# VH-VL binders against q0atu2: the designs that were tried, part 101

Target 1, 119 residues: q0atu2
Amino acid sequence: MLDKKARIRTSREYRNVFEKGKRLSGRFLIIYYVENALDNNRFGFITNKKIGMAVIRNRIKRQLRAIVREYQGQVKNKHDIVLVARAGIGKSSFEGMEKDYIAIMKKAGLFARNANKID
Key: E = the ipSAE of ESMFold2; O = the ipSAE of OpenDDE; V2 = 0.75 times the mean of E and O plus 0.25 times the DockQ between their complexes.

## First folded at step 6 (VH-VL)

Design g35 (framework fv_recibokibart)
Fold by ESMFold2-Fast, scan of step 6:
Formats: structure tokens, C-alpha cells, sequence
Structure g35 (fold): chain C 119 residues (1-119), chain A 123 residues (1-123), chain B 108 residues (1-108)
């Protein structure tokens, strides 16, 4: 669901985030993030084989994209952010993933002062 | 053993389209970037573009933008490169190649290559 | 785009001699993003040297890569008959990724 301008699309951009970015681990997610020279945020998603079979990985990736899209207005502009799903994410509920995402984004200083969602 | 096996040679008329396949085996297809390169007869290598097999996101060289489309089917570990509106100077061997690094930390060099697919464009 | 210029275009030598192949970039390339491939007629390219100086798996120690910035070199200390092939440099510094035009190493 994220539009193409909000996605990290090239291999070199992924490498840039991993090489130059900061890393923060949550319970189910790891984020790598770096400030970009654009006027918008871009997101990348990685669900490796450690997560489980393809059907599980595809579900997790779809759910993470939905979470990122829902909260994109809370993210401080000018960042490239890659979300890496941890092995245990398959056992999490959607709400659990959402809570973890909010917690790590706040800890990284990437969310607005008040990251409360209104219903 | 890691292998990339490409589809067979094609002969096309100017204006047609060609779709080359690259079937991967021996590794987790969605965990490595896939690249495509062109080599015209007697010439050097030219990078066409790349695809993230996990997301389907693509990046193409400007020269091919608008005529090339890269896709993949994760259920059969196969990548595709389609080139449309074929011209005589599209006659070449086309290669798929796997990035050596992981999706999250790609290397930008290619450890495994397909055997190549000869596409001949003739009237 | 970064243009990679290889020289010479053709290098004619005999087995036992030293070969030096040059790759010059139109703008600076980090050594981590400069790679070399070997290609023989009718075959796909094979990764030979990566990150300017690291030999790929199975590549003999007579091959060495060096360089930084805009000037990179592939050196073969003592040519063997199987070394006669075309060598390509490639950059991953700036999109689009590009290859040099190749240096053909041929028997004199």
C-alpha cells in the first residue's frame, strides 16, 4: 500500500541504510535508519527465511506495510528506514507488531512528541 | 548447488517483445537481488537493471526505461525480463546474475550468472 | 553515469609474462564498489576480484587487484594459458551500475 515514492527501491539504497544508518532492536522488529537528502521518508522491508515459510513471510510483510502506512504521518521527514522482521514475529498479533513498531520509532526519536493514534 | 537457468534463444521481428526467464535453484530466491545485463555481439557488458525478488521493486538503467520490465514469480523461484518494441540493436545475449550479498546488505557484484539467452532481432 | 575506461583494449602477451590491466573511472569510486570479471568466449562472466583487491573463491594468487579513487588495476604476475580471456571492471558507486568496455588478453 505505500506509494512508490515512499519505498526504498534500489539495492544501493538498502546498502546505504545498513552501512551508514543507526540500528535499533525491538521485540519483533529491527530498524535501520539514516537521514536522506529528499523531502520525504522512504521505507524498506525485509522478511528473511528465519521468519518461516513464504505464506507467513508474505503476511508479515503485508501487515508491516499497513502499520507503516497508518503511522507515516507521525514519522519525522527526511529518513530512509528499513524494517527487518525478527524470527519471533510470526508468533505476534497485528497489535503486537504495531506496538513494537511505535515503541522502536519513539525510542529512535523518529516519531512526533505525542505518537497517540486517535481511534 | 546454486544455479541460474535461463530460457532458450529467441528470434524476433522489429517491434515485437521478448520475455526471458531465469530460474533459480539451490538457495532462497527472495534473499538476494537479481540483476540483468546485455551483451551485444562482439561488445562488452551493459547493466539493464535490478529487482528485489522479495518486494518486486525494480530499478532500470535510463537507456532501457520505458522498454524493459522486470518481474518475478516467487512460487517457482523465477525472474523475468521483458524487453518491448525491439530494434535491431537489441540483438544480444542477455544474462541474469545474482548479487553476492544479502537483500539488506547487497554487495553490488555478482557471484552466479545464468548461461545467457541469445535474442536475435531481424527483419 | 560513471564511465569506466579500460586500457589497453587488447593486450597481446605470451604465457609466463606479467599483465597489467587498467580501469579508470570518470569520477571517484570507493574501492568497496569496484569489481572485476573474467569472460571466455561462449561463457557467462565470472566474478574474479571484488572490493578492488579481494580474490573471489577459487581465483589463483597470481591475480591481484589494487587502486582507489579513479584508478584501478588488475595484475596477473605470471600468465598461464587459461588466463587469456576478456576482463571487465564494474562499479557499484553510482546508479546505473556500469561495466568498462573490456580488455581482451590474447596470445601473442
Amino acid sequence: as target 1 above (119 residues)
Amino acid sequence: QVQLVQSGAEVKKPGASVKVSCKASGYTFTEYWMHWAKQAPGQGLEWIGEINPDSGDTDYAQKFQGRVTMTRDTSISTAYMELSRLRSDDTAVYYCARDTGSLEYPSGHFDYWGQGTLVTVSS
Amino acid sequence: QIVLTQSPGTLSLSPGERATLSCRASQSVSYSYLHWYQQKPGQAPRLWIYDASSRATGIPDRFSGSGSGTDFTLTISRLEPEDFATYYCQQYESDPWTFGQGTKLEIK
Scores: ipSAE 0.710, ipTM 0.866, lowest interface PAE 0.9, mean pLDDT 91

Design g36 (framework fv_recibokibart)
Fold by ESMFold2-Fast, scan of step 6:
Structure g36 (fold): chain C 119 residues (1-119), chain A 123 residues (1-123), chain B 108 residues (1-108)
Amino acid sequence: as target 1 above (119 residues)
Amino acid sequence: QVQLVQSGAEVKKPGASVKVSCKASGYTFTEYWMNWAKQAPGQGLEWIGEINPDSGDTNYAQKFQGRVTMTRDTSISTAYMELSRLRSDDTAVYYCARDTGSLEYPSGHFDYWGQGTLVTVSS
Amino acid sequence: QIVLTQSPGTLSLSPGERATLSCRASQSVSYSYLHWYQQKPGQAPRLWIYDASSRATGIPDRFSGSGSGTDFTLTISRLEPEDFATYYCQQYESDPWTFGQGTKLEIK
């Protein structure tokens, strides 16, 4: 399954991204990213309790996964990327999160200027 | 005070499934990886797998892949390990254990452990 | 997978003596990913030494860990009665994480 292949699944791999990766902050998101030795990209997600109640955190996680999936084809190959939600993300719209994600990824050099939705 | 409290002992027949719970308290449940380990009677420890309680993503040892499922319920700070198609060599004490490090910087060593749950598989 | 082999399997000593417990890995393990646990009968394991040489909170200074690469050692300089237990090494270098089979430290 694509989800399995496209996810940072082990604790050790999260450690590697945070230890060796670059950091870039947006308004609602922080990304940590590092080039990997694989043939594909992998994503991780972190939503701290400070974001809000479980229902809000679950909504944010679902929306971030949807955004990542829809723009996956625009991401340069061979990167491990962890998205960390900032405290203010709970007040953002889906469109606001999507815009922030695209802006961060472009600034990091991981996205083409005219990134398009996959799904 | 950090505490991990596991569900009580279970007796199962071969072919059945068992679901063990691990209720966390005294810390933010979603900010630390949770691990599960097996210890057969008179034997050493064997790592089964880990779960990121924030994302729900799991990683299992290959030996248990296809028979183990790890989940969590963040509303009650509880992790679960379900083992299916039980056989006699699954008789063991099962432990949950918290990674010492943060979700972002896991340490790969375990500072707090549950008390263990004895699962007996017999006819 | 990395196999951790502990020796001896059983070590019989008296209080006051020095204990040396070995853990050998089938592949190189960074010292940052080699840890030791103490377990007494009927109890859960307890983190004892982490990152090869760092004592966990509350662990007496008579315990020391050392080693790198494939060879790691847990040393107890002068055994106390409460130190008699089973000790397990564990690696976090390579998935799946593995434990050694344990060394049982018993009273002579």
Scores: ipSAE 0.671, ipTM 0.850, lowest interface PAE 0.9, mean pLDDT 90

Design g37 (framework fv_recibokibart)
Fold by ESMFold2-Fast, scan of step 6:
Structure g37 (fold): chain C 119 residues (1-119), chain A 123 residues (1-123), chain B 108 residues (1-108)
Amino acid sequence: as target 1 above (119 residues)
Amino acid sequence: QVQLVQSGAEVKKPGASVKVSCKASGYTFTDYWMHWAKQAPGQGLEWIGEINPDSGDTNYAQKFQGRVTMTRDTSISTAYMELSRLRSDDTAVYYCARDTGSLWYPSGHFDYWGQGTLVTVSS
Amino acid sequence: QIVLTQSPGTLSLSPGERATLSCRASQSVSYSYLHWYQQKPGQAPRLWIYDASSRATGIPDRFSGSGSGTDFTLTISRLEPEDFATYYCQQYESDPWTFGQGTKLEIK
């Protein structure tokens, strides 16, 4: 489970990400993201009824939180990021969701490069 | 038809806790933020806090922080507000209310309200 | 926190008259985060005007909201008997969300 400091916890913060943030669509995920004034990243998760029954939506939420937690060290600091699950995600494997997450985060420029990379 | 139905009136002693329920029907419970507000007898409305029914994450007004706990049970579309260490000035009608907007784009105004639950704190 | 001050506290008028209710904020509130509710005795509040000027579903056109920054107004052009109630403004600009203390509109 993500620490409370790493979660978007207020209604207004969700609205801020959606209203002022950038949008990027993947195969199974859409992300909305905006810079925050904190020293860390915060994540929000949205599933909808088109994904399937509550048991499926709950599984997807747990798996997405697990993926985000596993890759939190790679994400550039100072961002609020909301992950929205697309209807087709219910048929995806864990690995499929993970790969889609990595792809969209890289495309968004949200994965930190090694700042000290040496050729 | 959207409805929010709250639990019945309660009488509590100072120092006790009270847990008020709010059962939602007629919409997808996890798609809208739920708010709680207090109204003391003859007084105005006071916002207590909000809960994301999908995640369970909460945000409380500082005045109630440490004494209020908001939870929900998605299997029965019910939100709860528990207020502990009750004082005489906690005597009030407590309302649950649904945010008009979606979970990802909340409006910050409330289109549907429960009927209210009177909590009386007396020795 | 943003304090919303409503004036007058009580407004005593007759049906057919115009009512003007004020809501002043201690700091600036975007019009999209200023809302009004009507409440009758023994009832829950009802959303009346949202985003400063938009009427909620079913609200008669004699009601209008206006304002920006720190000064907001709810106007009833010609009072009907059913309009006598308490009106609350509310802000969603800054956490915690707050309500004004209310203006009670009563029959003279």
Scores: ipSAE 0.747, ipTM 0.877, lowest interface PAE 0.8, mean pLDDT 90

Design g38 (framework fv_recibokibart)
Fold by ESMFold2-Fast, scan of step 6:
Structure g38 (fold): chain C 119 residues (1-119), chain A 122 residues (1-122), chain B 108 residues (1-108)
Amino acid sequence: as target 1 above (119 residues)
Amino acid sequence: QVQLVQSGAEVKKPGASVKVSCKASGYTFTDYWMHWAKQAPGQGLEWIGEINPDSGDTNYAQKFQGRVTMTRDTSISTAYMELSRLRSDDTAVYYCARDTSLEFPSGHFDYWGQGTLVTVSS
Amino acid sequence: QIVLTQSPGTLSLSPGERATLSCRASQSVSYSYLHWYQQKPGQAPRLWIYDASSRATGIPDRFSGSGSGTDFTLTISRLEPEDFATYYCQQYESDPWTFGQGTKLEIK
């Protein structure tokens, strides 16, 4: 689970990321991201009804948080980032979501050049 | 149809706590922010706080911080607002209200509960 | 916190007349983060205008919202009997979200 200070927690902070941020789509994920005025990164997660029932959405949220936490140190500092799960994510594997996350973060320029996880 | 149904009127003594419920129907409860507002007799509306029903994360107005707790039960699509250490100036109608979707919150409240009158008297 | 001041506090008019309701913010409200609600006695507020100028679903086109920065206006071009109510503005620029004190529109 991410620390409270590493989470986007208010509706207005989510709105700020969506309104002012850049948007990139991956296979299973969409990210919205904007530089913040803090000394750390904050993450938000959206798993809407398009994904499926609560059991599936809860699994996806746990897996996405685990992925984000695992790669937390690779993320360029001072960003608010919202991950939106796409409808097809329920059929993906953990490794598939992880690879999609890495790919989209690299495209966004949010990962350091040497941010790849070693298998 | 979207509907927010709140619990009935409460009469409390000073120092007590009150817990108001707001049951949502007609939409996916976890896909929309929920807000709470206070309206004292003869006064305007006052925002108390908000809850993300999906994550459970809350944000409260500083005036109510330390006395208010917002929770939800996703299994019954119900939000709760508990206000403790009640004072006479807490006498008011309390409303729950739905914001736009989690993905694009706009801070405007498109559906409101009918209101719950809380009277604090000795 | 941003204080919203509505004027006048009470506006007495007759059906058929034009109504202009003002909402002034103590600080600039960016973009369209100002909303209007209608409330009748004994009822919950109802969303009327959102994002400064967009009418909520079902709201007649005689209602219009305008303004930016610190000065916002709700206009009713030709009052109908059902329009007599209290109107509140609300900002979503800065936490805590705040409402104005309301303008009561009453029959002359």
Scores: ipSAE 0.578, ipTM 0.841, lowest interface PAE 1.4, mean pLDDT 89

Design g39 (framework fv_recibokibart)
Fold by ESMFold2-Fast, scan of step 6:
Structure g39 (fold): chain C 119 residues (1-119), chain A 121 residues (1-121), chain B 108 residues (1-108)
Amino acid sequence: as target 1 above (119 residues)
Amino acid sequence: QVQLVQSGAEVKKPGASVKVSCKASGYTFTEYWMHWAKQAPGQGLEWIGEINPDSGDTNYAQKFQGRVTMTRDTSISTAYMELSRLRSDDTAVYYCARGGEFWDSPYFDYWGQGTLVTVSS
Amino acid sequence: QIVLTQSPGTLSLSPGERATLSCRASQSVSYSYLHWYQQKPGQAPRLWIYDASSRATGIPDRFSGSGSGTDFTLTISRLEPEDFATYYCQQYESDPWTFGQGTKLEIK
């Protein structure tokens, strides 16, 4: 889905985001985010067993990566961002997850959008 | 840099068990999932299962459920796959392979050299 | 489980030619969760293309992957002698993760 450079790859890197980052909750998603010292953004994804069976969790994870990839160019540079799926995400549609992602990223101030943002 | 070194070839009788090891180096062992795959002579690859070396959690393909056990020893960065009640169609090369990132196992980026297990009477 | 069918089983070509290798899934594979591996005799497989179209580190640009849904393709624009090997596709759409039976690329 995402280039290897755009993915948070190790448990140490995930712990850094959780420990030093800010947290913001949406309807289906929680994000943890922190500015990094790199030239690019990196994303991580967590789907826990509370969501459902492995097949459901894997589908959700893939759909979230697709959403993140689609909106990569709109995210403010130099951030590590971890998306954590909430228990209710298994009942959402792809469009529902996409809308939640956009909303939460806007609230976090992570979208590099102009003053006339379209909701 | 990254290396996965597997134990040597084994010859076993039907009904026996075999335990293959995979020693990791060049990275933090607990930060990546470890996978195991089977390749019968002249055949393609078949995924057996995976283990999270940090938690010890495992997930096995249904075909091998009940006969396979995956473990690890973090003190020596080594993963193990034990296959029990061996039969002739278990004759194969067995590979360990590193899964992607800690939370994400999208692909197998480094592989062990393989261990040939021959089951014969 | 998702069955991956690769075609042809064996492809005989000469260096300098274009190779097209197909991988068809029995069910739709979402979001490019399809990878390709190269394997030479007596060696372990190597990751070659991931997420349907991304080249792994160090893989020459003559290799490209494409496709979506049920039909995926690995293309080698101009074969070099070192490219003759067996290529396997692999899906991560559905557990258990599965591989195709392989396409053996051999010298004519």
Scores: ipSAE 0.007, ipTM 0.556, lowest interface PAE 8.7, mean pLDDT 84

Design g4 (framework fv_recibokibart)
Fold by ESMFold2-Fast, scan of step 6:
Structure g4 (fold): chain C 119 residues (1-119), chain A 123 residues (1-123), chain B 108 residues (1-108)
Amino acid sequence: as target 1 above (119 residues)
Amino acid sequence: QVQLVQSGAEVKKPGASVKVSCKASGYTFTEYWMHWAKQAPGQGLEWIGEINPDSGDTNYAQKFQGRVTMTRDTSISTAYMELSRLRSDDTAVYYCARDTGSLDYPSGHFDYWGQGTLVTVSS
Amino acid sequence: QIVLTQSPGTLSLSPGERATLSCRASQSVSYSYLHWYQQKPGQAPRLWIYDASSRATGIPDRFSGSGSGTDFTLTISRLEPEDFATYYCQQYESDPWTFGQGTKLEIK
């Protein structure tokens, strides 16, 4: 699980990311992101009923947190980032979500271009 | 029809804990922030805290830090507020209230409220 | 924290009169983050005006909200008997979210 300091905690902070942040859409994910004045990154996660039943939404949320945690060290510091799952994500694989996350973060300029290695 | 139905009145002794429930119906429980507020007899409203029912993440007013715990059970669309180490000045009606906006665009105002739960702390 | 001070604490008026209720913030509040609630004895609060000036669904047009920065006003152009209640302002500018102490509108 992500550390509490790495999570967006308040409703107003979510509002701030959506009001002032940039939006970028991937295949399964939308990210909203804004630079913060902190010493760390914070993440938020939103899954809606369009994805499917609660058990599917809970699986997706858990998998997204795992992906974010795995790549946490590669994210450019001092950002608040909210991940919004798109309706089609329920049918994606873990690898598909991971690939989409990496692609969207690189496109946003939040990842180093060569941070990930393909073996 | 959106409804928030709270648990019934409670009488507690100083030092005890109380757990108030708020059962939501008529909407997708996990798509709206839930807030809790206190109203002492004859007094105004005081915000206690908020919970993201999707993630379970919470944010509490400093005055209640260390004494309040907010949780939820998504399987039954129910939010909970537990207040520990009760004092006489915790005697109040406690309300749950739904944020009008969605999780991804909260509004910070509250369109639906529970009926309130009276908690009496007897000295 | 932002302190909201409402004035007067009690406003005694008759049906047909104009009511003006004030809410003053200790720090600047952006236009969209000041809201008003109506509460009658034994009832939960009801959202009345949001984002300083928008009426909630079903609220009569005799109610209007205005203001920005630190000074906000709720105005009732011509009081009806059902309007006598306590009104609370609330801010969403800065955590923790806070309410004013309320203005009780009562019949003279």
Scores: ipSAE 0.613, ipTM 0.842, lowest interface PAE 1.3, mean pLDDT 90

Design g40 (framework fv_recibokibart; at its last look DockQ between E and O 0.84; V2 from the best seeds 0.76)
Fold by OpenDDE, look of step 7:
Structure g40 (fold): chain C 119 residues (1-119), chain A 121 residues (1-121), chain B 108 residues (1-108)
Amino acid sequence: as target 1 above (119 residues)
Amino acid sequence: QVQLVQSGAEVKKPGASVKVSCKASGYTFTEYWMHWAKQAPGQGLEWIGEINPDSGDTNYAQKFQGRVTMTRDTSISTAYMELSRLRSDDTAVYYCARGGSFWDSPYFDYWGQGTLVTVSS
Amino acid sequence: QIVLTQSPGTLSLSPGERATLSCRASQSVSYSYLHWYQQKPGQAPRLWIYDASSRATGIPDRFSGSGSGTDFTLTISRLEPEDFATYYCQQYESDPWTFGQGTKLEIK
């Protein structure tokens, strides 16, 4: 699990990202991102019933958290980022999910210049 | 069709703890923030805190920090508010209220019926 | 925190009269974060006006909300007997969520 400081935790914080942030859509994910006034990044996750049953949603959340943790050290600082799972994500593999994340984050320009885990 | 049903009235002694439940139905429990409010006898409404039922993340008013714990059981669409180290001024009706979703406006569109908590020696 | 001050504390009127309830914020609140609730004795609050000026489902058109910045108003054009209750304004412009102290609308 992400550290408490690395999570978007309040409804107002989520609302701020949606109101002021930029939106990019991938195959399985939509990201909303905005600069924050902190020294660290914060992540939020949204899964809804369109994805599937609770078991599926929980699995997807777990996988998305794992992906975010894997690459968080390579993401530019001072951003609030919300990942919204799209309906088709329930049929995707972990690798496909990861690939989509990398692609969308690259498109957003959120990876640091010296990032070396991304292809 | 949306309903929030709270647990029954409680009578507690000072220093004790109380745990109030709020069972939600008629909507997807994990897609809306759940809030709690306090209303002392003859007084106005006071916000206690909110919980994200999906992640379990909470945000409490400073006044209640250290004494309030909000939790949820997604399997039964039930939210809980526990208040510890009770004192006489904790005597009040406590409400759960559905807040906004990630996409909806942040207002309380549905309320539980309230739970009276009486703290007395 | 943002303090909401409602006025008057008590408003005594008769059916058929016009009621004007004020809610003043200690700092600016966007319309999307200012709401009104009605509460009757022994009952839970009920959403009444949202986004400063939108009536909740089932709310009669004699109710209207207006305002911006720090000054908001709930107006009842012609009071009906069932309108006598306590009204609360509420904001979530910033943490924490806060309510006004309420205006009690009672029958004269």
Scores: ipSAE 0.868, ipTM 0.942, lowest interface PAE 0.6, mean pLDDT 94
Fold by ESMFold2, look of step 7:
Structure g40 (fold): chain C 119 residues (1-119), chain A 121 residues (1-121), chain B 108 residues (1-108)
Amino acid sequence: as target 1 above (119 residues)
Amino acid sequence: QVQLVQSGAEVKKPGASVKVSCKASGYTFTEYWMHWAKQAPGQGLEWIGEINPDSGDTNYAQKFQGRVTMTRDTSISTAYMELSRLRSDDTAVYYCARGGSFWDSPYFDYWGQGTLVTVSS
Amino acid sequence: QIVLTQSPGTLSLSPGERATLSCRASQSVSYSYLHWYQQKPGQAPRLWIYDASSRATGIPDRFSGSGSGTDFTLTISRLEPEDFATYYCQQYESDPWTFGQGTKLEIK
């Protein structure tokens, strides 16, 4: 579970990531990311009604938070990162989302090379 | 039709607390920020703070930090603002207003009708 | 924080006249973070102009917004009776979000 300082918390902070950040698409996820002026990373999560009903959206958010928590120690610091769930994510498995997250974060250069670790 | 309907007027004594509700309809409640503003009688508007209705994360103006609590109940699409340790200069109309989505610039396109809170000695 | 100072505080004019309302910021504000609201007595504010110059839905073209940096203007080219109200500018450039103190546009 991410603590308060590891979360994007305000409307201005989210807007900053969308305005100034880079975007990268995976199979189930899109990430937006930008360097911040902090010593730590912050994460935000977006799902919308088109992904599914509230129970599905809540499941997706929980699963994404769990994935982010598992790998947060491998993410290069000083970044604000927003994860956006794509429409097809409701049919994905946890393992499918996890693989997609790892791939997209590596492609963005947000994991160190050789940042391989037993999950 | 987007609509924000606030709870009715309240009369309170100094030192008490008040909790104002704002029921949203006509849009997906969790996709837009909710803001609260204060307007003392005959005065201008003052921003109190915002809440992300999905996560529950809040951000308050420094002036209100420590006295205001914003919450929400997503099952009934309702936002709440509680102001504690009331004093006479808290007498005002309190508005909820819908801010931008996470994708849009934050301007307040829909406002509640306002809730008059009167704090009398 | 960014302070917005509106001038004049009160503007007394007749229908048919041109009105110019000023909003000056203590620090630079990007045009996409400066908005205007109209408020009549006993009513909630209404979004009027967003992004410095874009009219909200249903706002007549006699209203125009302009400006950049620290100086922003709301202009009403030809006043109608329904235009007499208080107008507030608001900034979203930085936290905390702030409003100007308002300009009351009243009938002479």
Scores: ipSAE 0.585, ipTM 0.852, lowest interface PAE 1.8, mean pLDDT 90
Fold by ESMFold2-Fast, scan of step 6:
Parts: sequence; C-alpha cells; structure tokens
Structure g40 (fold): chain C 119 residues (1-119), chain A 121 residues (1-121), chain B 108 residues (1-108)
Amino acid sequence: as target 1 above (119 residues)
Amino acid sequence: QVQLVQSGAEVKKPGASVKVSCKASGYTFTEYWMHWAKQAPGQGLEWIGEINPDSGDTNYAQKFQGRVTMTRDTSISTAYMELSRLRSDDTAVYYCARGGSFWDSPYFDYWGQGTLVTVSS
Amino acid sequence: QIVLTQSPGTLSLSPGERATLSCRASQSVSYSYLHWYQQKPGQAPRLWIYDASSRATGIPDRFSGSGSGTDFTLTISRLEPEDFATYYCQQYESDPWTFGQGTKLEIK
C-alpha cells in the first residue's frame, strides 16, 4: 500500500492538480500531473461508477495502487499525480493496466530513461 | 434527489464522546467529499474537517485535531463524525455537507439537517 | 489561516431596498474560491452563490456576487420578504476552510 506521505489526501490538493496540471490520456487511464514543492511524489486515484459495480471498482483501485507502488522508484521526484480510471478499464487485465500506466508515464516524461521495475 | 440525513439530538456529559451519522442518498457516495461543520448557539459556522469517502483519507482543522475522528461506511453510504473528550463549548449543531466532486469546483452544495449535541453536567 | 470578515454584522432594511453585504479576506483568494450561503433560523445553510459570482440552482437573479482577491460582495437588488436571513461567506483557497461570522439581514 502507498505510504501516507505518497498519497494526495485533501480536496484542495486534488484541485491544485486539476487547476495547474497537465492532462494525458491513455487507453484505460487518464493522468493529471503537476510538479510539487515537496521532496517526494504523491498519487491520487479516482474511479467513477461508469467503471462498474463496487466490487469491480475496488479491484481496479487495488490493482492501480499495486502498479503505482511497483514502479514508484522510476517516477521523477517532486510530482503530484492523479490517476483517473476510464470506463473501459473494467474489461482490462492487470497486465493491460500496467502497460497503459508505463506508456502514459513515459509519454509524460515522468519515468527516468534507465529506470527498472522494482521487485 | 440528493439528500443527507443526520442522526438525532444527543445529550452528553463532559468527558464523554459523541458519534453523529450522515446518510447520503441520490448520488454516488464515493464521488464527492463529505465535510463537517459546527455551529454553536447564536454563532456562525466553523469547519471541522473533511473525508474522502472513496479512500477514507481525512483532513481536520487544527482546533479539533486529536479529538475528532471521521469515518465512513460505503456499503450504506454513511459518514460519521466522532468527537471525544466533550466540553461545554462543544454544545452546538453539527452539520454534514457534500463538498463537490474530485473534478468540480469545491463548494458545499447539499447539507444535512443538523444534529444538536448538548454537553452539560 | 484565512480570516473572513463580514460587514455589517446586522443590516436592517425594508422590502424593496437594495442590500450590499461585504466579505473581506485576510489574504488573496484565487480562482474565485469564495462562496455564499443563506441560513434561516432553525434551518441548515443553503448554497447561494459559488465561485464568487455564479448563482446556485434556483436562486433568483436579484442576487449577484462579485469581487476578487480580498474583497467580495453579495448584492440583492430589490429585497423580498423571503430574503431576510443570515448570509455567510466561505473560502476554499487554503486549508482550513473558513467562514465569515455572518451578516444578519433583518426587517427594519
């Protein structure tokens, strides 16, 4: 699970990312991201009812948190990043979400070129 | 359609705890922030804190930090605010309020009817 | 924290008159994150104006909000009997979110 310091927790912090951030869309995910004044990255997660029932949304949230945690060491420091799940994510596999996340983060320039997946 | 229904009035002794509930209906509970506010008799409104119903993350005003705990139960679309170590100046009407969605402007568009908490010996 | 000061504390007017309610912030409020709520005795507050100037659903056009930075105003062009209530401003610029002390609009 992500440490408390690595999570966007307050309503104002989410609004800051949407106000000042850049938006990038993938197949199953949209990210909003902005540089922060902290020494670490923070992540937020949004899943809406269009994804499916609560059991599906809860599975998606768990899987997205696992993916973010697994690759956290590759993310360029000092960013607030909000992941928004698109409606079609409910039909995706874990591998499909993982690939989409990596592709979006690379396209956004948020992954270091020589970074490797954390075991 | 959107409605927030709070639990009934409570009378408590100093030092006790009180837990107020706020049941939401008419919208997707996990897509909007829930806030709590205090209004002492004849006084204005004071923000206590907020909870993200999806994650369970909370943020409290410093004045209430250490005495307030906010939780929620997504299976019944209900938010809770517990205030401990009650004092006479905690006598007030407590409101829950919906605080906008994660991607909309942050304002309190719907309010519960309020719960009167009286703290007296 | 941002302190919101409302003036006057009580405003006594008659139906048909114009009302001007002020809210001053101790520091700048960006993105028009200043909202107004109406509260009648024994009732919960109701959202009235959001983002400094947008009327909430169902609010009559005689109500208008204006201002930016530190100075905000709620104006009622021609008072109706149902408008007599307490009005609160609220900021969402920075945590903790704060309300003004309220302006009570009462019948003269």
Scores: ipSAE 0.685, ipTM 0.870, lowest interface PAE 1.4, mean pLDDT 90
ESMFold2 (binder alone), look of step 7: mean pLDDT 91; pTM 0.923

